# VH-VL binders against Large ribosomal subunit protein uL3c (RPL3): the designs that were tried, part 35

Target 1, 266 residues: Large ribosomal subunit protein uL3c (RPL3), of Bigelowiella natans (Pedinomonas minutissima) (Chlorarachnion sp. (q7xyp4)
Amino acid sequence: AAAARASSSALVALPGGRMIEVPHMTKDYRDVKVCSRQRKWEIREHMRDPIKMGLMGTKAGMTTYYDDEGIAHPVTVIALEAGNVVTQVKTKETDGYDAVQLAYKETRDRTIPWPERQHLRKHGNVKAMKHLKEFKIADVSEFTPGQQLKAEELFEVGDLVDVSGTSSGKGFQGSIRRWGMKRGPMSHGSKSHRQHGSIGCSATPSRVYKGLKMAGRMGNERKTVKKLPVMMVNDEEKYIVVRGSVPGKKGTIVELRPTKIVGKHC
Key: E = the ipSAE of ESMFold2; O = the ipSAE of OpenDDE; V2 = 0.75 times the mean of E and O plus 0.25 times the DockQ between their complexes.

## First folded at step 23 (VH-VL; framework fv_zigakibart)

Design y1 (from x2 with heavy chain K65Q, light chain Y94R; at its last look DockQ between E and O 0.55; V2 from the best seeds 0.00; counts 0 for: pae E 11.2 > 2)
Fold by ESMFold2, look of step 23:
Parts: C-alpha cells; sequence; structure tokens
Structure y1 (fold): chain C 266 residues (1-266), chain A 120 residues (1-120), chain B 107 residues (1-107)
C-alpha cells in the first residue's frame, strides 16, 4: 500500500467563514496518467464531444500542494455559493441559438432591479440572484428553468476546465509590461531603458496609425485561464480545487467551463 | 409542483428485509440529492443518508452503515432504500426528502412517509 | 456527531401568545440550522433555513435567530394551527442531526 503521501496542510476560508484543508487530494490527483498513447487517444476523442455545461463559483484563495517529488504546485480553491440555478433556456426556435442562463449568488430582493427580479420569478421562480450568465452549449434539452446544478455532476477529478473572470486592475502601465515590448539598453551610455520607440513615419501617412500599441490601463478585463486540472470537487463542503491560478482576487466571481481544446497536454 | 410519493406501509417479521420506494415528480430527479430520514414512534427525526441519483454516489449515517442500502432508478425517477435484517427497533416511519438549495442539506420537500412495522 | 438539544421538551401556551423555542448545538455550526413543524401523522414541514431565512408560504409570525451554538424559533402570535411539534436541524457536518423536538400544546 502507498500510504505515506505529502498533502497541503494550508487552511482556506470559504465565503461562509468555514475553514477547509484539502488533505485528501493525494489519492485522486496522484493517479493522473502519463501522456501515453491511450491518453493521447482519449484527448483526441474528447475534442469530438459537444460543448458541455459549466458552472459559476467564487475565488476563495490559493494554497500550495506538494507532490510525491516534493515539488510545490499552486492550487486555487473556488467556493460554490448559493445559486447555479437554471433560469432561461434559449433555443434556436425562441432565440436563434442554444444557451442556458444560470443564476448565481443568492441575495436579497432589494439589491436587484425589479425587472430582473420578475425575470427570475417568471423563469423557474428562482430566488433573487446577484449574477446571471449565459452558457452556450450544444444540447439544452436536459435543462429546465429552476433546475439546480451540482459540481460533482458536471466535473470529475482530472477533468480540464477553463476558468474565466475579471482580472485584477493594474492601473496605468508602460509598454514593456502592457505589450511586452523590448527594453532599451541598460548600459553603454543609453538613457532610454523603458521608453516607447517610434510611433509613425513623418511622410506617408504622416500620422499615428489607429490601434498602435501604447502605454495605458491594464487589467480589470475578462480573462480566461485554460486547461486547469480539477484536483478536487466537494459539493458537501461547497468547493472545487483547480491546479494553478485563476483570474482576479479573492471574492472574484468566476465561470468554470469544460475545456474544448486539450491538444496542448500531449 | 414538487411531489414525493412513497410506497405503502409494510409489516415484516424480524430478520426480513424491506425496500421502500420514493417516486419524484415536478422537478428534474437527477439534479437533487435524495435523503432518507426515519422517525421511531413518539420520537424525533434521524438522518439516515443520501444518494446522488445522477452518479449513484451515497453517504450514510454511520449508525445505518450496513443496515440501509440506498439506490435509485433514473428512468423511473424513483429512489429506493432497503433495510436488511429487520429488528423490532427498526419499527418507524421512513421519509424521503429532497435537499433544499444546492449545497445546503436541509429538506424542503418530504414524502408522506412509509410506516415499517416489525413484529414477531 | 453534533448534538442538537432543544428546550423546552413541552410548551403550553394560549392562542395569541408569543413563544420561543431554543436549540443548542454541542459545537459551533455558524448559521447552518433549519426549523421544521410536524403535525401528528404528517411529514415535517420546513419553516426556517440558515437560522433566520423564512421559507416561501410560511407565515411571517414565524422567525428565527441565532448563530454559533444557540438558536431560537419564535412565534410572535400563536394561531390554532401552530400547535404541533417543532424540530431544529443542523446541516453543517455529517451526520446531519435533529433536535429531540418541542411539543407545543394548547393551554
Amino acid sequence: as target 1 above (266 residues)
Amino acid sequence: QVQLVQSGAEVKKPGASVKVSCKASGYTFTSYYMHWVRQAPGQGLEWMGYINPRTGKTKYNEKFQGKATMTSDTSASTAYMELSSLRSDDTAVYYCAREGYWYDYYFDYWGQGTTVTVSS
Amino acid sequence: DIVMTQSPSTLSASVGDRVTITCKASQSISSWVAWYQQKPGKAPKLLISKASSLESGVPSRFSGSGSGTEFTLTISSLQPDDFATYFCQQYDKRPYTFGQGTKLEIK
């Protein structure tokens, strides 16, 4: 028996104030197979699957997992707050495309506009929810208004997910950080280390082209981090753990979607 | 209109088994865990366990581990709970109950209850 | 196992009275408490979730409060149909446990 395994002992606070420790991850994620011929076939077969339903969550925090080799891996705990209830189901017949609208994060009636509250009441008699998001999927026939979605039913340990959210704002940033432009010489008499270079020609067209990459505000935009392995799913304790970082700070609402394109892992 | 309809009362001898059914309607059966709760005569309520009807995953109160077996049939939208090796102290009303909102394990809809009587 | 202890076990009151039923947990369970009403021969009916959230269709005379280890169910003005047995339930940790019940009787 392979009993002695390293596990993360760090505690993470969920939005409800409950502290968790994810010490049981060693069995599930240690069995992830090496990229074999069978694994490559499984990945290619997955790409033929239709787009499947996702879920919303709240970034609760990050912790470190040490694998059997002693290598530190960052993991993100995503809390599952009250919600993930189907509201409106859109079809090609009614709306011109197939989608499922999901409500997330229960709130008081007074915090949302009356038309939105009536929309929730009309579509499945859903409690007041702070966030509504639409998921375009291949098959909407299994979903009805008022249906509650469970994470253990949508995701398994080892699945790859794309996590979307609003990135943290970084304020006004120079061209090097914002666009990855080259630094100037640090020595040899140069005084131009981080300056923006030429922005146009003096002749034709004798102007700055629209869309030229320049310094400006960075962050606070929607970003998707792709192909994050699911390390643990726990509906009872109301969290999902993914390997790596996700967009935003603690408390950021994120969308988890099954990865469609998985070829990079082999 | 969520409705949970349980099978009828059962009278059994000690050592027998019984299988109680709970037919769900008015909601998507596979989207909610189904719990079982018992109530002995004149006594309080006791949580027995749950089943996730989509995956078949179960969790049992340790008191009933090995005594109760919970299953479901998604095509019939029906949950089942089987009690084995019945004794007189298994005489009780057995309820199925749907969990409330996702990840909260309170029970917003209950079956009418199935009385199981074990007498020698 | 988290033990939920209700008090009193039996409570006598008249129509129009304000009554309070207390439920004490053996350890902190934050606000993860539900309250149920059960009439003889019937299944329990959910009244309150998350210690204080009133369920749809439940009269506003019912209210809940508390956090941590001590929780209360209050009926502000008793009606004839409120005479029943009341249970608290914690849903913080498995096994999910109920209080022993409080029988509310007409005086």
Scores: ipSAE 0.005, ipTM 0.530, lowest interface PAE 11.2, mean pLDDT 80
Fold by OpenDDE, look of step 23:
Structure y1 (fold): chain C 266 residues (1-266), chain A 120 residues (1-120), chain B 107 residues (1-107)
Amino acid sequence: as target 1 above (266 residues)
Amino acid sequence: QVQLVQSGAEVKKPGASVKVSCKASGYTFTSYYMHWVRQAPGQGLEWMGYINPRTGKTKYNEKFQGKATMTSDTSASTAYMELSSLRSDDTAVYYCAREGYWYDYYFDYWGQGTTVTVSS
Amino acid sequence: DIVMTQSPSTLSASVGDRVTITCKASQSISSWVAWYQQKPGKAPKLLISKASSLESGVPSRFSGSGSGTEFTLTISSLQPDDFATYFCQQYDKRPYTFGQGTKLEIK
């Protein structure tokens, strides 16, 4: 059964139209240990270290990854476009906190405001990049402006990562979809099938409390999916593959950070 | 100004080892990958591998696995390449080359080259 | 490995001539091609990256084009200083590979 599934090529389109085939796990992926029937990845000891540096990427799409046992894993391919260059190193002494600023996704100079362009030029003569993001890390001493960060250096197969991004916008949604509220009766003369219902009491408090869950805009919010295992890292083809889904639509920018693991077996 | 200065020419016997150095200046040594490329006499260029001077992580061309060992000394801003078990076909000019700035695996600065001659 | 086939191996031209060197990749490599100039006894010098991006300090008479499998380096008007060997390089996949070179000689 495992051999038959190996024939399906998992093709994913990267930004720019390049198609990649996500290879199946081979025996060479020795560092990925499956701990249980549920295919839980072992937490590597080094993941318990202080907050390490992350990367930015572009969500390329989702596909299926098959391991050596023929088990199918839903995975997200994150393209690593031009960028992930250190633009600025912030320290407690200079800025009041430790962080590394990365630039990501090359763009034309004309599309960047002059102050930002000058910032990039000042800090290592970095080309025009569309996105700037700071990563708070425990030790910034290893980073210098102009440094190119590579995924293979920061992440290994089996590592757990937190992936952050802007979730897909869903527009104005009702309470059922937005908050998972239950619907009313569908029969017996009911006219309140998808109505919100009560929003408060008349006498006390005689108001609707702020923050009451109601219909409204859904999505287009910063979301983080935590503890996603890294399935593949390929700097040659400039992508990283993580298990599971990540926030956003294809083409959206995501941030990858090593998972902060607190306690035993979290 | 970015400069890569390599060690001088070496003449070795078959079976010997040679270590070539590449001293970097004019930029932050740990911020760029250092690659090694060789050129046999009258031949084209061959990529051998690279080292991340910051982490020490290396990648080798399979052709040179076991033949070449790349190391770095951050304090000296120097990259090293050691060739072991030298053969006559290892006679070439060896270049250190800095990886380009933009996640692209082209080489923007080169050392002057080190000629390694293997002769009986 | 990706094979880069460069043509011609030798090219004779005169000052002022338009010169074209071609590099063909064994598979599609998008635009991940660099061009180098090498003079005798010297290290290669980067001319063009990403198939068409001219490096700083390189004369505008140099240009690169191509995508996929075919790439071209063009010198619009050959100057005396341009007589050298030119190499293409792919950096789409490891191992990174070079063309065999084109020696540009004076006619």
Scores: ipSAE 0.029, ipTM 0.626, lowest interface PAE 4.5, mean pLDDT 84
ESMFold2 (binder alone), look of step 23: mean pLDDT 93; pTM 0.948

Design y2 (from y1 with light chain S53D; at its last look DockQ between E and O 0.01; V2 from the best seeds 0.00; counts 0 for: pae E 9.6 > 2, placed apart)
Fold by ESMFold2, look of step 23:
Structure y2 (fold): chain C 266 residues (1-266), chain A 120 residues (1-120), chain B 107 residues (1-107)
Amino acid sequence: as target 1 above (266 residues)
Amino acid sequence: QVQLVQSGAEVKKPGASVKVSCKASGYTFTSYYMHWVRQAPGQGLEWMGYINPRTGKTKYNEKFQGKATMTSDTSASTAYMELSSLRSDDTAVYYCAREGYWYDYYFDYWGQGTTVTVSS
Amino acid sequence: DIVMTQSPSTLSASVGDRVTITCKASQSISSWVAWYQQKPGKAPKLLISKASDLESGVPSRFSGSGSGTEFTLTISSLQPDDFATYFCQQYDKRPYTFGQGTKLEIK
């Protein structure tokens, strides 16, 4: 296989080996504003609007840009791999609710189960895809099986999106890291630096209560990071850039949705 | 069956304008960008630009910026391209072409072509 | 602009021959190449996308290969219907550009 090779501090590798240059310290990225007076008004009007369509992507990596004060802002590059094709359109009359099912991340036919391959062929004759996800939206009439969704049609720079994905697994974690409990003394002869403190009363009920916060496995669960500003949308180079971090490690499949619920803060 | 049917040949004088139509059928018109490609006599193919018929947004090859104007009529499933300030070197066959599958700008269906001749 | 250079510009061959047409990009374009067949007076017809994916209804004697900067179209056993002009096209970066064409003629 021929490999595209590029090394620089600004480059981000996309799935399939393509390297992209994410803009660094440019006027366009530094001028993206969230919570402007006009934007706050637009957000309030958005709470009145019907739920709009989203799409899926792959976390490609993170980089930084610097604002006018020199403060570094983390951005996450989300790759658009082959997919985001409408398969099944559900209506209240047919299925009891309105939704659009998307297929994402083209793969070989042998990689997916035969029933799923038949589903994809039946609904829009879609190529074999690794992931299927439903997006419940208010109006499904604009979508047909086999339709390709394009990110520039769904999102603009400055839009707020919610990004969902499976968080990275962190294994078994102590109470400090998992629940944010205080550390014990680090010196003065104490050996109990990270141990869980008292977990119950000695007399009544003389046992551990159910639901007490304790050490346990952390991560590897679905999470949504809300209200991330879109910094760039590029269908030609097949990526979206959002400000902030998204769930999961490089390569994690994420769902991008227009922010459904906005708080009083931006 | 996907079909793209273009308007008939045009003969124009230098300085005039021409509007070529491309009527689509057999697919959801708004689901695919419509591209325009030209082929001058004895020459290869040149990509001119596209229109997103759902939003009306366009992208032009820099060479044709200001020369070509692309529009669409969703109710008629028809894309249009207007060439202004025609010169003799605008003589060519102009094709409409539908974009390919998934973010890819190869062209899986083409119109029959519209010959535009510019002569004095 | 990415320049696509085809070779040869003209190719003479007989029915039953195996022919190859090459297309070289001025920079790496991964696998974002399409191949078209055009007969005189007709619009181009898509044969191959993504360097190697056959379009539905295209005979299996057509195949494509390549990645990066060099791509080939191969016809394993020429048929009378295959004498036409062939174009490659890159669709990695705007403006999307075509090769100059290869005319496949009967010997």
Scores: ipSAE 0.009, ipTM 0.561, lowest interface PAE 9.6, mean pLDDT 79
Fold by OpenDDE, look of step 23:
Structure y2 (fold): chain C 266 residues (1-266), chain A 120 residues (1-120), chain B 107 residues (1-107)
Amino acid sequence: as target 1 above (266 residues)
Amino acid sequence: QVQLVQSGAEVKKPGASVKVSCKASGYTFTSYYMHWVRQAPGQGLEWMGYINPRTGKTKYNEKFQGKATMTSDTSASTAYMELSSLRSDDTAVYYCAREGYWYDYYFDYWGQGTTVTVSS
Amino acid sequence: DIVMTQSPSTLSASVGDRVTITCKASQSISSWVAWYQQKPGKAPKLLISKASDLESGVPSRFSGSGSGTEFTLTISSLQPDDFATYFCQQYDKRPYTFGQGTKLEIK
């Protein structure tokens, strides 16, 4: 029963309408070493240095991944569409800093401004791509314009990654939802259940300070979820699976970077 | 029951190559990384590298880069390690070992070992 | 590379004795240490993972402890079947490295 449920929930639609099934470690739990304790993913020292190259991807959706112990993990499937091609290598000598620029998501030539189109043509004769992003890395010597990057070359199962993207827009929201403020009394004749309350003092400063947390637009901001373990990498089917949720709704572009580890075993 | 069965002992001349096999059974072959570890006579254990049988991706100890080549056949549930340009100091017992769990780089099951002797 | 130094290299003990083997890492490796038992002509057998987690089927007389740079394997009451060579292994950083081994002999 559990295996059947798992198989149906593991289906994810990739961009373009292709359906994939995230494979489980086993369909027969009798052959699995069952552990009552959930596995913890911890930082390894070998992930600290050097800073590795990242990738761009498209959030395809979320599903459940079952490991070899039968433990269920919430995971996000990130599709790797056409792209992740090196367009430009920046160095300290030429640009003042080391970085690799990637192009992602193929598009029509007419949808790209002429200067950008010429940039892509000049640097490696890259096809028209919708997104350009720079990745700062420690050593850029291994990268050349026109080089296609592969996820399996950059990431391994168990690696920790930081996933960045634009969070889902939630429109205009009240202070309670937006900032986690407490509500007022619900009884005793209260008429201020979800109102903001005081916003300052009358005499001093006799104004509302800039940046005071109030109702307003929520979401549609750049957010990064850190230290997500890579559960699966598949360059053949062009997706990567990370544990947990990533910013944005289905179809949004995300950036995967190796986790920046500060401190010893933090 | 998980079993790793390796090929038999090999005797080679210097400069030759040898390919050791490790047949896995009792578990899903593609679900675990396969590592190789060697042990020279009277010496300790030395990690050589690993292969992801599912993807074919390999990682080698720098010491064995260019010396060892790891491959796998998923249809046969078998991992292979080829040693090239054999020297006398390559004489050792070579073990295949299964990674205990994803991202836990200890070895829960071992092959019986393959003795490779390099002699003139 | 992380160096794992075991002590002692050789240990003589009698049946029933409490035995302790120490492994020191050249740098802090948290709890990412495994212990193995190897008998002559046989492959190593995993005893302990994560410094203190006893593997299934391993007798309770075996225990592991330690964190950071110092780790210990303890046999509370030595049995005849326990005379072998023991190895520690770190798996915090590649390349994964082993101690030089401790040969446990009959006194």
Scores: ipSAE 0.011, ipTM 0.491, lowest interface PAE 8.3, mean pLDDT 83
ESMFold2 (binder alone), look of step 23: mean pLDDT 92; pTM 0.942

Design y3 (from y1 with heavy chain Y33W; at its last look DockQ between E and O 0.01; V2 from the best seeds 0.00; counts 0 for: pae E 9.9 > 2, placed apart)
Fold by OpenDDE, look of step 23:
Order: sequence, then C-alpha cells, then structure tokens
Structure y3 (fold): chain C 266 residues (1-266), chain A 120 residues (1-120), chain B 107 residues (1-107)
Amino acid sequence: as target 1 above (266 residues)
Amino acid sequence: QVQLVQSGAEVKKPGASVKVSCKASGYTFTSYWMHWVRQAPGQGLEWMGYINPRTGKTKYNEKFQGKATMTSDTSASTAYMELSSLRSDDTAVYYCAREGYWYDYYFDYWGQGTTVTVSS
Amino acid sequence: DIVMTQSPSTLSASVGDRVTITCKASQSISSWVAWYQQKPGKAPKLLISKASSLESGVPSRFSGSGSGTEFTLTISSLQPDDFATYFCQQYDKRPYTFGQGTKLEIK
C-alpha cells in the first residue's frame, strides 16, 4: 500500500525536465540507526569531521518519502546540476583564512563577466559557471582546483545537514502575516481588525523606535534550516533528498553544509 | 560482548602482498566505522585509515595511500586490510579498531593485533 | 599533521605514588583527546575520551584533564597493574595522531 502511494506521489521533476521517482527505504537502509523516540535519525559523531565541506544544489521540489515501516516523511529533492567544481583553494598563508570556492550551474561563456571567466579558466580550467560560493572549512589540503565534488563522498544517508538559501519573496505583507501579530476584534463595532495598533507612547519616548516590527516586505532573505536528515544520495541521477522543507521556490539555489554537532543525542 | 578477532601472524618476502582480516561480533557491524592502526617494533601508534562497512567508503592516511587497501564483507561481519609491495619497514603489528561512541574518532575496542614480518 | 608530544618518555614510580603524564599538541585541539594503556604484547586499552571522560570499567584512580594544547593523565595512587605504556591520541583533525608513549616502570 505504501509502495503504491509512493509511486504516484513521489515523482519530482529535475532541472531539464527529467522525472525521478523517490524510492522507498530498502533493506540497505535498515542499518541506519534511528532514535526510539519520534523516529529521529541518530546524530553521528563523524559529522563533526573537521573538513565539513558542503555542496550547492537546486531545489527541485517536495514529495513524500515512505520508509520501511510505511511512515510518510515530507522530503525535498535537491538536484545537483553541472558544477560543484573546486575553483580556488584559499589558505591562511595566501588569503588569511581557509576556504574552498565552488562553482555551480553551467552557463554560457557570454553570460559571465570577463574577469570571472578568466578566474575560472585560471583556476582548474573550469567551464563557465553561474554561481561561485566559498565554504569555510578547517582542512583544505584535500581539495585542488578542478576537482569535481560528489555528494556521495560528502554525505551519507542519516547525516544531518544545514540547508541555506534565499526564501520565497512574499511582497509587502501586513503585520499579522509578517510577524505573527494578533488581530483585533471582529465584532462589537470594531474597525481595527487587522491594523497594527499602537506603535509607541506620545510623551516618552515620543518616537517610534528603530526596528519596530511593522508591515513591510517579507521573504527574499537568506535563511537556513538546520539539522535536516539526508534520506537519499544519488550521484548517478544527480540528486540528494533531505527530510523537511528548504528555503526558496523550485529552481532556487541552495547550499548544503554538514550540521554542527553539539553534544550527544538519543 | 564486543569482540574483534584478527587473522594470525604473517611472514612475507619483500614485494609481496598480505591481507589481514578482522572479524567483528557483539554489535551491528555496519553501524560503526572500522579503523586500522599500525605499530612498528618499539615505535608508537600510527593511524592508517578507516572504512565505513555500510557504504564501503574509505579514507586513508596520506602516508599509507597506495600501500593499504581496506575492504569489508558485511555478510561475514569482517573487515580486511591489504598491504601491497611490502618492504622491510612495513614490519609491524597491525590492529583493527572500532570507533568510539557512534562514529567518534577514538577507539573503544581493538583487535588482538596481527604481526606482519617482512624479511628476505 | 598535528604532533602530540608526550612527557616524560619514561617514568619510574613506586606503588602508591601520584603519577602525571603530559601530552602537548602542536595546535589547539579543544578537548578531543583520548588516553590508552598498553601492556606488552597486548592491544591498547581505552581509558579516557574527550580529555576527561572515564570509560566504563576503568578505575577511578585514573583521571584526565586539559583543553586546547595541554593535556594530562593522572593516576592518583599507582597500583601494580598500572605499570604499562600510556599513549595520548588526538581526534580533532585527520590524520589522527598519537603521542610517542610514556613507559611507566617500577622504581
């Protein structure tokens, strides 16, 4: 029953129009330790690895993943388009800090400024890529310009990741939606149902404080969702599946980083 | 009770290869990484690398890259380490060691060690 | 690579003595240090993890302390069974490295 449901609901379109079906958990995943309480994936200490290299990806969409017990999990499919190539390795000696720069999402040469194009050519002769991002890591010695990073090398099923991206723009929104403020009375002659209300005092301070929560633009800001478990990694079909939602609309670029593990869990 | 049982002592000629086995019992074999550590006679301990038995993923110390190859058989709950192109300086006791508390990089259980002697 | 320097290399002590072994890291490694005891012809035995966490079954006379670059293993009252070689290990950064060892001998 679960398999039949998954076959209909677990279809996701990847960039380029290729359709994938997110498979059910197989026997191969049984050895992934899960906490007894709430069936949370156990945090593995190896996620504290000092390398902690991440990847860029494209949000392909959300679907439902069914585990071997028939439990449904909301998941996000993140497509791994052409890219995730190391363009530059920065070190304390050369740049004052350790980081690896990745290039992501192949594009036409003409769409990239000449200086950036030359940068990509100089460092590993990398093709024209649309996005460049630095990942600060503790040990950069294992990375070289031109190196192609693979998701299966960096992430395993059960790992926890932090996913960063630009949240969906929602335009100009009222205080209720933007900040979760309460509405006024709906009856008894009220004319202030969704108005902001008081914004301060007249005598003291006789001003509106900077940063007071009011109506305004909502979304289109950098957000990070933390401690998302990796449900599947597939380098052949070039996608990774994480449990939960990630910032942004379909087609937006996201960054995946290993979660910073603090303390013991489960 | 967690136990790691290694294969017996080996004597090899220079240029030969040797494969050491480590059979694990008393725990879920695929839930912990297996590490290998070398100890030359009268010397300290050297970390060689690890294998994730579940995925087959390996990581080697640069010093042993190309020298050591780590594999595993989940059906037999056994980890293997193969040393190629043996030299006299490869003479040592080789230990398999389980990682600590759930994928931590200290070693809570050790095999008894396998002595590999390389002599002409 | 992170170098772990143990001192002293050899230590002579009597039963009942307080013994302290020091391990210095070439760089800061927080508290990611383990201590092992090794007897001749035997595999190392884990005593302490995370610089100060005593493993199950290890006598309370063993204790670990330190953070950053300096770490110590202390035996409050030496017992006959404690004469062995002790090793520190860092697991902050790959490759994981051990100290040279401290041989504890009977005085």
Scores: ipSAE 0.015, ipTM 0.499, lowest interface PAE 7.5, mean pLDDT 83
Fold by ESMFold2, look of step 23:
Structure y3 (fold): chain C 266 residues (1-266), chain A 120 residues (1-120), chain B 107 residues (1-107)
Amino acid sequence: as target 1 above (266 residues)
Amino acid sequence: QVQLVQSGAEVKKPGASVKVSCKASGYTFTSYWMHWVRQAPGQGLEWMGYINPRTGKTKYNEKFQGKATMTSDTSASTAYMELSSLRSDDTAVYYCAREGYWYDYYFDYWGQGTTVTVSS
Amino acid sequence: DIVMTQSPSTLSASVGDRVTITCKASQSISSWVAWYQQKPGKAPKLLISKASSLESGVPSRFSGSGSGTEFTLTISSLQPDDFATYFCQQYDKRPYTFGQGTKLEIK
């Protein structure tokens, strides 16, 4: 039953009204190995490699991937809207550091300020774009203003990426949800199920230490989710699929960067 | 200025093959996929397929699988299309065309066309 | 395959006329339509992408509209240089297909 569901197509709506059907993954995609001992060694050696270019996308939605044992894995579809065009190339000589500026998500000229429109015209004669983002990379020599970056040339299935974006707002949250602190007893007459426990000493200092984890507003901040495996890249249908969740809600603009720092844990 | 310059007209007999070239200039050749489109005499346009010049990966319109073979030479900024086992119905003008921006497959620049004539 | 059907196949008009060419898709293609102009013996030239976006260097008398299955190309005030054959093309799904063409002739 579970294997049969894994062979079924999922329909996801992209921004701009196009509906895509995430194809049944081939055997090669389902064999993505992200936690093998050999792969952990290979990733650790990769920390010595030069920083590579990334790109921007739009969170389109989530769906389910079923592995060979029928276990469901959440995946996020990231749409590739019109953009990912190089505008400004910065070098150590001209700007003191090496970086490439990308423009993402075509929009009408009226949507952006005239000075920004002239910036785009000056740097590669790029159409009006809603977002500009700078990527600091090791080697900028291969990039020219006006060049369109393609996801299949930047990423492969199995690559690890860091995905950055603005997280969804969750309002005021308790210490358990915000910081993962333990719950109080659920039974035995206790009323303190989700409240914060002791937060300081009664004698010295008779105050709350700065930096103590407490309840407060959660979300609506820039976050990076690291080490997400790329499950699929498709330039023709204009999407990338990563395993797991990414910051923000459907429609959030995200940045995908190759993972620079990897850990021993998957 | 983006420019696509194709090889000259060819006259071939049935069963022969022909290789059409398309030399690109004015842009980074490996950043855009190259498409091929044909136009039979007095008829409309038919998309034949594309090549990704960075990777060599190709995709063909099913109608032309086995007929056309697309290759590229990145050092010469040139795309090639070879037509095999020519028939009289392969007589057409063949265009190379560059893909548009943003993963969109409209064609913003076209070669001048190469006329291939197949006659006994 | 998505079939693109243009109407009319031939259109006679005078300089200064407003001309409308239509293109119907056999299924919904959102706004993924391009329009081309082809003069005799020449390669097609891109006029419009994404149904309504004018390409750089194309006169503003050209406009495009439509979404879903019906699309139009409009020339607001016909000029002598506009007599040519016009094609629509869908680029939503492979194989990318063209309309059969509309020949715009001088009256």
Scores: ipSAE 0.006, ipTM 0.547, lowest interface PAE 9.9, mean pLDDT 79
ESMFold2 (binder alone), look of step 23: mean pLDDT 92; pTM 0.941

